VH-VL binders against Probable low-salt glycan biosynthesis epimerase Agl13 (agl13). Designs and how they scored, part 28

Target 1, 156 residues: Probable low-salt glycan biosynthesis epimerase Agl13 (agl13), of Haloferax volcanii (d4gu69)
Amino acid sequence: MPNIHDVEVRDLQVNADQRGHLVEVFRSDWDEYEIDPEMSYYSMTYPGVVRAWHRHLEGQIDHFVCPKGRITVGIYDDREDSPTQGELDTFVIGEHNQQVIRIPGDCWHGFKAIGDEPSLLINYPTNLYDYEDPDEERIPYDDDRIPYDWNAEIHG
Below, E stands for the ipSAE of ESMFold2; O stands for the ipSAE of OpenDDE; V2 stands for 0.75 times the mean of E and O plus 0.25 times the DockQ between their complexes.

## First folded at step 21 (VH-VL; framework fv_bebtelovimab)

Design X2 (from T1 with heavy chain Y105W; at its last look DockQ between E and O 0.70; V2 from the best seeds 0.78)
Fold by OpenDDE, look of step 21:
Structure X2 (fold): chain C 156 residues (1-156), chain A 122 residues (1-122), chain B 109 residues (1-109)
Amino acid sequence: as target 1 above (156 residues)
Amino acid sequence: QITLKESGPTLVKPTQTLTLTCTFSGFSLSTSGVGVGWLRQPPGKALEWLALIYWDDDERYSPSLKSRLTISKDTSKNQVVLKMTNIDPVDTATYYCAHRGKPGWKGVFDYWGQGTLVTVSS
Amino acid sequence: QSALTQPASVSGSPGQSITISCTATSSDVGVYRYVSWYQQHPGKAPKLMIFKVSDRPSGISNRFSGSKSGNTASLTISGLQAEDEADYYCSSYTSRNTVFGGGTKLTVL
């Protein structure tokens, strides 16, 4: 269950057979929340690589799916007027846990590819990327302002 | 070697504006991730965070004191200045400046000045 | 009321182990993820002893250790020595706020 206001997670149905599997990653008739994408892209990330932190201040909402590999998604609420200011959400999604994560763009967010294989991330943002004036603010992954360590050791 | 030193008036009158300067060495506020903060401690009482400024001019303030505080930096002089308006005797405290932003340490002040006692009295 | 609550005082004899607790209010649980600890001797500036709940800066004695369970962080000092007599403050932060506990006076008997 997300801690941050407006963060949502939906389980994706994996339809598997002898040929492989099919996963619907977006449907306009989903009832839980409306995804209104303007574009889509995917990125490949090598194991251990962190892609964080960035945010969008012009109303963009992101939707993350990881069909191959596995990633840890981090979302931090630094929004001034947010009822969940200071909250952190982390999710592990990927091949073995197919989920779509709705991310309020004005939260700091990013992900780390984990496991031993490259991870694919598909994003459905609600805004078009502007090549001339991109709506992206970035800070280092280890920025002091975000109380989350992407490289912290995992203990059993 | 990182060092910080606070300077400014040690005696101020009520309603005045307190201006304190932190002069530091051993690091630069041009370095990504680095910050300098101000804290205070009334005699015999607990530590209180006041303000923080990062290398990229991002300023953070105590929510309760935000309206009275202004933090600024001069990177070329290795100085950070704190201004506090409408001073009151309750603001009597030892004021510290401190270094922040060591990668991976998260939210700590690892180097401190010796502190300067500011007394507010008529 | 402070976001972080500490006992006002603790005491122990040389060689003993003592623990200082730092408890976040229920509304702050989850917000203050990382806890740090500072030692302060009379008339001196605070000294960082523990960060990120349990990490210790270089040069800090391994007699000092930190842990966290639920909304309570703990500083444990083993093999108590006379020099450990000081005030101890826990601290935590968000991107917009840094908070301290009320402090704990440690007396070495």
Scores: ipSAE 0.872, ipTM 0.939, lowest interface PAE 0.5, mean pLDDT 95
Fold by ESMFold2, look of step 21:
Structure X2 (fold): chain C 156 residues (1-156), chain A 122 residues (1-122), chain B 109 residues (1-109)
Amino acid sequence: as target 1 above (156 residues)
Amino acid sequence: QITLKESGPTLVKPTQTLTLTCTFSGFSLSTSGVGVGWLRQPPGKALEWLALIYWDDDERYSPSLKSRLTISKDTSKNQVVLKMTNIDPVDTATYYCAHRGKPGWKGVFDYWGQGTLVTVSS
Amino acid sequence: QSALTQPASVSGSPGQSITISCTATSSDVGVYRYVSWYQQHPGKAPKLMIFKVSDRPSGISNRFSGSKSGNTASLTISGLQAEDEADYYCSSYTSRNTVFGGGTKLTVL
């Protein structure tokens, strides 16, 4: 069970056969996912690289899936009146542990690619990216304000 | 060489607003990651954190005192100012300013001013 | 009143080792993750001795070491010397708060 209010984790079913496997990463009939995604994107991240810390303040919810490789997802609750202010959630997801992580966008969040292979992240956020006025705040991955160490010395 | 020095009144009356200035050298508040904090210590008692301001103008305040505190900075003068309203005799303490935000050090004050004693008349 | 509890005092003889504890409530263990320690001699500003639970700033003697187990952090001072007699404070933080323990007076006998 996640420490942070509104962080949710769903185990994904891996449907394997002799050709490989198929994993559904989103379905509109999943109860905890009542909000339609507005877009989806993926990124490929080299081993040891950290992409953190980001947050969104206009109601965006992120959904992280890692179908290739392995990542540590980090989420930190800096919300002023949150019952879980100051809590940290970390999850290791990827080929070995297929999960989707639901991330309230107004929590600081990011991930680190771990292991020896590049990691593929799929996200399906609930808001469109606005190229002229992006809803994204960021602070350094090693920022003093977040009591968490990504061990990013190797890559960052 | 990082140095900080507190200045302001040493004797204040109840209900007044206390204004303290931290003047520093050897670092810039425009440098990413850097912050300056204010702390106090009543005579014979424990340290208490009051407020913190970072290079990106982020301000954080002690939850128990936030309604009485304002922190601000003037980067061109290398100064950080703390204002504390509605002063009371229990606010008698030595007040410190201190440097924060050394990369990777996570939430510590590594350089301190000498402190200034502020006495609030009964 | 403090989120971090320290003993009021501790004592030891020259050459011995002592340990000062710093305990958060069990509900706070995931929140106050990194602990630092400060030494304060009378009339002086605090001096940082340990950060991130167990890391030492340059110039701090390796006689000072830190550790953490569960909700309790510890500062250990080995080979006690007269100049170690001081007040010691633990501290921790969240993104919105910094807290100090009540302080421990170390007496070197």
Scores: ipSAE 0.755, ipTM 0.896, lowest interface PAE 1.0, mean pLDDT 91
ESMFold2 (binder alone), look of step 21: mean pLDDT 89; pTM 0.917

## First folded at step 22 (VH-VL; framework fv_bebtelovimab)

Design Y1 (from W1 with heavy chain G104N; at its last look DockQ between E and O 0.75; V2 from the best seeds 0.76)
Fold by ESMFold2, look of step 22:
Structure Y1 (fold): chain C 156 residues (1-156), chain A 122 residues (1-122), chain B 109 residues (1-109)
Amino acid sequence: as target 1 above (156 residues)
Amino acid sequence: QITLKESGPTLVKPTQTLTLTCTFSGFSLSTSGVGVGWLRQPPGKALEWLALIYWDDDERYSPSLKDRLTISKDTSKNQVVLKMTNIDPVDTATYYCAHRGKPNYKGVFDYWGQGTLVTVSS
Amino acid sequence: QSALTQPASVSGSPGQSITISCTATSSDIGAYRYVSWYQQHPGKAPKLMIFKVSNRPSGISNRFSGSKSGNTASLTISGLQAEDEADYYCSSYTSRNTVFGGGTKLTVL
């Protein structure tokens, strides 16, 4: 279960048969999704690449799904008035573990493509992208302020 | 190479505003990820963090003291200034400024000034 | 109460190993993931000895090591030497706060 207030995780149902599988990634009748998404996009990220840290300050909520490959999603709560200020959530999602992660946009967030294949991210945010004045703040993925290391060695 | 030095009054009276200046060399506060912090240590007591300012103008303050502190920087002068209002005798301490944000180091002060003792009169 | 608790003092004889603990309080345990350690000799500024739980800065002897288990970090000094006699502070942080333990006086007997 998530450490950060307003971070939510939903397991996605994989409908598999001999032809492959189908996964619904959003439905308007899911109770925890009270706000309609305004857009959706996808990205493909090569193994080892980090796309972090980003945040949105105008109320955007993100929803991350990874139907192909694997990503580590990282979320850090720097919200001044949050009961979970300073908490970190990490999730490994992908074809092996299909989930949607609901991310409060005003938390720092991002992901790293892991494994040996490119990773497909689908996002359906609740705000439209404003091409002339994007609501996106960025700090380096290795910024001092966030106590997390995307490139720490994993041991198993 | 990296050096920091604190300057300001050594004796202050209660209720005054304490102004301390950190003058540094060997790094720039324009460099991504870099910050300068202020800390203090009352005689014989533990270290206490006071404030931080980062290269991108982000300011952070100790929660217990934030209503008394302001931090500012002048990158062209290589200076960071701390102001603390409503000084009280319990604020007697050695005050340090320190470098933060060395690449791949997380949340540490790796270079410190020599410190300056500020005594608050009774 | 400091968010990080250290013993007030520890002692050891030359050549021995000693360990100094640093425990996060229950209310702060999840937020303080990375711990650092500082050595401070009398009249001197603190010196960084360990960062990110177990990493040593360049120039720090490998006699100093760090570890963490659950909510307790540890600094271990092996091969204790007279010059190791000092105060030792653990520290940790979130994006909005940096905290120090109360300090541990190490006496070399």
Scores: ipSAE 0.667, ipTM 0.887, lowest interface PAE 1.7, mean pLDDT 92
Fold by OpenDDE, look of step 22:
Structure Y1 (fold): chain C 156 residues (1-156), chain A 122 residues (1-122), chain B 109 residues (1-109)
Amino acid sequence: as target 1 above (156 residues)
Amino acid sequence: QITLKESGPTLVKPTQTLTLTCTFSGFSLSTSGVGVGWLRQPPGKALEWLALIYWDDDERYSPSLKDRLTISKDTSKNQVVLKMTNIDPVDTATYYCAHRGKPNYKGVFDYWGQGTLVTVSS
Amino acid sequence: QSALTQPASVSGSPGQSITISCTATSSDIGAYRYVSWYQQHPGKAPKLMIFKVSNRPSGISNRFSGSKSGNTASLTISGLQAEDEADYYCSSYTSRNTVFGGGTKLTVL
């Protein structure tokens, strides 16, 4: 269960047969997609690579799906007025655990490819990317301000 | 070797503004991930974090004291300044500045100044 | 109330092992994930002993170890020595706040 307010996770149904498999990754009637995505893109990431941290301050919501490979998704709530400020969510999703993660864009978020093969991430953001004025704030993956280590997990 | 040293008045009157300066060496606040913070410790009491400034001018303040605190840096001088307004006898404490951030440690102050005792009295 | 609670004092004899607990309030369990520990001798500045729950900085004796279970972090000092007598503070942080426990006075008997 997500710790951060407005973070949502949905299990995706994998329909497999002799021909392969089919996974619905986006449906407009899903609650996770209450705000309609404006675009979609995918990225390929080599094993071990971390893509973090960034956030969107203009209302964007992201929706992460990983159809191939495996990724750890990290979300940190630094929102001033959030009831879950300071909380961290981590999710492992991928080929063997098909899920969509709704990410409030104004939370710091990112992911790490953790498999032994390249990972594909599909994102369904609610806002168009503006090449001239991107709604992206970035800090290093190991930034002190976020109490998370992409290379070491702390277990409680 | 990283060193920090606090300087400023050791005696302040109530209602005045306390200005403390941290002069450091062995690192630069132009280095990504680096921060310098201020902490204090009343005599015989616990440590308290006051403020923190990072290389990118991001300032963080104790929620309870935010309205009274201003932290600033002069990277060229290797100095960080803390200002605390409306000082009160309850603010009597040893004030420390400390190094924070990359590369090795996360969320800690790994190097400290020796501290300077500030007494607030009429 | 402090976000982190420590016992006021602990004591042990030379050679013994002692543990100091640091407990987060229920509302702050998730927020304060990383716990650090500082040692402070009288009249001296704090010294970092443990960071990220269980990591020792360079130069710190392996007699000092840290762990965490649930909402309680623990500092264990094995082979207690007279020089270990000091105040110990746990600490944790979020992006917006750094907090300390109330401190624990360790007496070596």
Scores: ipSAE 0.866, ipTM 0.935, lowest interface PAE 0.6, mean pLDDT 95
ESMFold2 (binder alone), look of step 22: mean pLDDT 89; pTM 0.927

Design Y2 (from W1 with heavy chain G33N; at its last look DockQ between E and O 0.75; V2 from the best seeds 0.81)
Fold by ESMFold2, look of step 22:
Structure Y2 (fold): chain C 156 residues (1-156), chain A 122 residues (1-122), chain B 109 residues (1-109)
Amino acid sequence: as target 1 above (156 residues)
Amino acid sequence: QITLKESGPTLVKPTQTLTLTCTFSGFSLSTSNVGVGWLRQPPGKALEWLALIYWDDDERYSPSLKDRLTISKDTSKNQVVLKMTNIDPVDTATYYCAHRGKPGYKGVFDYWGQGTLVTVSS
Amino acid sequence: QSALTQPASVSGSPGQSITISCTATSSDIGAYRYVSWYQQHPGKAPKLMIFKVSNRPSGISNRFSGSKSGNTASLTISGLQAEDEADYYCSSYTSRNTVFGGGTKLTVL
């Protein structure tokens, strides 16, 4: 269960057969998509690479899926009036744990490709990208303000 | 080589606005991740964080004091200024400015000024 | 009152080990992930001793170690020396707030 207000997670159904598999990643009747996506994009990220921290201040909601590879999704709540201000959510998603993560865009967010293979991220944001005036703020992945280390050692 | 020094009045009257200046050297407040904070310590009491300003103009304030505080910077002069309105005798303290944002150090003040005692009279 | 609670004082003899605790209130547990420790001698500015729970800055003796379990962080000083007599403060932060414990006076007997 997510720590941050308005972060949501849905397990995705993998429909496998003799030819491979099919996964639905968006349906308008899913609660996580109560505001419909306006566009989609994907990125391929090399192992060990971090793409963080980003946020959007004009109401965008992001929906992350990872159908190939494996990523750690990180979300940090810096919203001034949030009931969960200062909380952190992390999720490991990918081929063996397929989920969609609903991310309030005004939380800082990003991901790290983990494992040995490149990771495919698909996003379904609820706002169109405005090439002339993008709604995107960035701070460094190792920014002092966020108490999280993308490169911390992990233990089994 | 990083140094910070506080300056301002040592004696102020209730209801005045306290203005403190931090003059620093050995780093630039235009450097990514870097910030300067203000803290205080009443005589015989604990440290209290007041405000932070970062390289990207982001300002953060102690929630209990935010209505009384303004932090600002002049990067070309290597200065950070703290203003605290409606001063009261309980604000008597040593005031410190301190460096923040050393890579890998996450959320700490690693270099401090020597501090300046501000006494609020009756 | 502070979100971080420390004992008011602790004492030990030269050569012994002592531990100073720092406990977050239950409402702050999830938000305060990284704890740091500062040493302050009388009349001096604080000095950073430990950051990110257990990391030592360069030049800090390995007699100082930090740990955390649940909502309680600990600073341990081994091989206690006279110059360790000082006030010790724990601190933690979120993106919008930095908090300090009330401080612990360490007396070296």
Scores: ipSAE 0.768, ipTM 0.902, lowest interface PAE 1.0, mean pLDDT 92
Fold by OpenDDE, look of step 22:
Structure Y2 (fold): chain C 156 residues (1-156), chain A 122 residues (1-122), chain B 109 residues (1-109)
Amino acid sequence: as target 1 above (156 residues)
Amino acid sequence: QITLKESGPTLVKPTQTLTLTCTFSGFSLSTSNVGVGWLRQPPGKALEWLALIYWDDDERYSPSLKDRLTISKDTSKNQVVLKMTNIDPVDTATYYCAHRGKPGYKGVFDYWGQGTLVTVSS
Amino acid sequence: QSALTQPASVSGSPGQSITISCTATSSDIGAYRYVSWYQQHPGKAPKLMIFKVSNRPSGISNRFSGSKSGNTASLTISGLQAEDEADYYCSSYTSRNTVFGGGTKLTVL
């Protein structure tokens, strides 16, 4: 269960047969996609690579799916008025755990490709990327301000 | 070797503004992820975090004291300044400045100044 | 009250092991994920002993160890020595706040 307000996770149905498998990754009638995506892109990331942290302050919501490989998704709530300020969500999704994660864009978020193969991430953001004025704030993956270590998990 | 040293008045009157300066060496506030914070400790009481400034000018303040605090840095002088307004006797404490942001360390102050006792009295 | 609660005092004899607890309030369990510990001798500045729950800075004796279970972090000092007599503070932080426990006075008997 997500700790952060507005973070949602949906299990994706994997329909497998002799031909392969089919996974619905986006449906407009899903609650997780209440706000319609404006675009979609995918990124390939080599094992061990961390892509973090960034956030969107103009209302963007992201939706992460990992159809191939495996990723750890990290979300940190730094929102001033959030009831879950300071909370951290981590999810492992990928080929063997097909899920979509709804990410409030104004939370710091990112992911790490794990495993031994490249990972594909598909994102369905609710806002168009503006090449001239990107709605992206970035800080280093190891930024002191976020109490999360991508290379070392702490278990409570 | 990292060193920090606090300086400023040791006696302040109520309602005045306390200005403390942290002068440091062994690191630079131009270095990514580096920060310098201020903390205080009333005599015989617990440590309290006051403020923190990072290399990129990001300022953080104690929620309870933010309205009274202003932290600033002069990277070229290796100095960080803390200002606290409307000083009260309850603000009597040893004030420390400390280094933050060592790679691999998270949210800790790994080097401290010796502290300076500030007494607030009429 | 403080987001982190420590016992006011603990004591032990030389050679013994003692543990100091640091408990987050229920509302802050998730927020204050990383716990650090500081040692402070009288009239001295605090010294970082543990960071990220269980990591020791360089130069810190392996007699000091940290752990966490649930909402309680613990500092364990093994082979207690007279020099270990000090105040110990747990600490944690979010992006917006750094907090300390009330401190624990360790007496070596």
Scores: ipSAE 0.894, ipTM 0.946, lowest interface PAE 0.5, mean pLDDT 96
ESMFold2 (binder alone), look of step 22: mean pLDDT 89; pTM 0.922

Design Y3 (from W1 with heavy chain G101S; at its last look DockQ between E and O 0.75; V2 from the best seeds 0.75)
Fold by ESMFold2, look of step 22:
Structure Y3 (fold): chain C 156 residues (1-156), chain A 122 residues (1-122), chain B 109 residues (1-109)
Amino acid sequence: as target 1 above (156 residues)
Amino acid sequence: QITLKESGPTLVKPTQTLTLTCTFSGFSLSTSGVGVGWLRQPPGKALEWLALIYWDDDERYSPSLKDRLTISKDTSKNQVVLKMTNIDPVDTATYYCAHRSKPGYKGVFDYWGQGTLVTVSS
Amino acid sequence: QSALTQPASVSGSPGQSITISCTATSSDIGAYRYVSWYQQHPGKAPKLMIFKVSNRPSGISNRFSGSKSGNTASLTISGLQAEDEADYYCSSYTSRNTVFGGGTKLTVL
């Protein structure tokens, strides 16, 4: 269960047969997609690579799925008026655990590709990307303002 | 060799604005990840964080004092300035400036000034 | 302001080990993942002893160690020496706030 206000998670149904599987990742009648996506994109990320920290200040909501590979998603609530300010959510999603994660864009967010294969992230944001004036703020993935270490040792 | 030093008045009157200057050497506040903070410690009491300013001009303030505090920097002079408005006798304390460590240390103050005692008359 | 609770005092004899606790007690307890510890002698500025729960800065004796279990962090000082007599503060932070415990006075008997 998410710690951060407005972060939501939905388990995705994997419909498998002898040919493979089909997974619905977006439906406009799902609560996690209260505001419908305006676009979609994907990225492939090599194992061990971190893509963080990003945020959007113009109301964008992101929806992350990872149908191939495995990622750790990190979300940090730096919103001044949030009841959950200072909270962190982490999720491990991918082939083994297919979920969609709804991310308030004004929280710091990103992901790390883990495991031994490249990871496919698909995002369904609620705002169009404006190439001339992008609504994207960045700080380094290791910036100490966020109390999280993407490269902390993982114990078995 | 990182050093910081606080300067400003040692005796102030109620309702005045307190202005404290932190002059530092051995680092640049233009370096990514670096910040300078202000803290205080009333006589015989615990440490209290007041404000932080980062290399990218991000400013953070103690929630209980934010309406009275302003932090600013002058990178060319290696200085950070704290202003606190409407001073009251309860604000009597030793004031410290401190270096907010670079990435990897996770939110520590690793170098401190000697501190300056500010006494509020009344 | 104190989201972190410390005992007011602890004492020990030279050569013994002592432990100082630091417990997150605020409603935002999940926010305080990294704890640091500072030593402060009378009339001096605080000195960083432990960061990231258990890491020692260069030049800090391995007699000082840190740990965390649940929402309680601990500073342990082994082989207690007279010079260890000081106030000790735990600290933690979020992106918008830095907090200190109320401090623990260590007395070396």
Scores: ipSAE 0.662, ipTM 0.882, lowest interface PAE 1.7, mean pLDDT 92
Fold by OpenDDE, look of step 22:
Structure Y3 (fold): chain C 156 residues (1-156), chain A 122 residues (1-122), chain B 109 residues (1-109)
Amino acid sequence: as target 1 above (156 residues)
Amino acid sequence: QITLKESGPTLVKPTQTLTLTCTFSGFSLSTSGVGVGWLRQPPGKALEWLALIYWDDDERYSPSLKDRLTISKDTSKNQVVLKMTNIDPVDTATYYCAHRSKPGYKGVFDYWGQGTLVTVSS
Amino acid sequence: QSALTQPASVSGSPGQSITISCTATSSDIGAYRYVSWYQQHPGKAPKLMIFKVSNRPSGISNRFSGSKSGNTASLTISGLQAEDEADYYCSSYTSRNTVFGGGTKLTVL
């Protein structure tokens, strides 16, 4: 269960047979996709690589799916007026745990590829990326302003 | 070696603005990840965080005292200034400035000034 | 009520081990996950003893150790020495707030 307000997680059904498997990763009638994505992209990340932290301050919502490999998704609520300010959500998703995570873009978020193979992340953002004026703020993954260690998790 | 030293008035009257200066050496506020904060401790009481300023001008304030506090830095002088308005006898405390640790330490103050006692009295 | 709660005082004899607890309120358990500990002798500035629950800065005696279980962090001082008599504060933080416990006075008997 998410700790951060507006973070949502949906289990994805894996339909497997002798031919392989099929997973619906986006449906417009899902509550998690209340705001329709404007684009989609995927990224490949080698094991151990952390891609964090960034946020979007112009209303973007992200939707992370990991169809191949495994990733730890980290979301930190630094929103001043948020009822869950200071909260952290971490999720492990991937081949063996197919989920979509709805991420309020104005939360700091990122992910780490884990396991022993490259991970594939598909994102369905609600806003188009503007190459001339990107809605992205970035800080280092180890920035102390965010109380999370991507290499050493502490259980609360 | 990192050192910090607080300076300012040791006696302030109620309703006035308290201005404290932290002068430090051994590090620079131009260094990524570095911050300098202010804390205080009333006599015989617990530590209380007041404000924090990072290298990139990111300012953080205690939620309860935010409206009364202003933190600023002069990187070239290795100084951080704290202003606290509408001072009251309840604000009598030893005031510390401290170095916010490098990334990886996670939210600690690893070096402290010796502190300066500020007494608020009419 | 403070976000972090400590016992007001603890005591022990030289050579003994003592533990100081630091408990987060239920509403703050998720927010304050990393705990630090400070030692403060009378009339002196606080000294960082533990960061990130269980890590010691360089120069800190291995007699000091930290742990956490659930919403309670603990500072353990083994081989208690007279010089360990001091106030100890736990601390934690979010991106927007740094909090301290009420402090624990450690008396070495």
Scores: ipSAE 0.843, ipTM 0.929, lowest interface PAE 0.6, mean pLDDT 95
ESMFold2 (binder alone), look of step 22: mean pLDDT 89; pTM 0.922

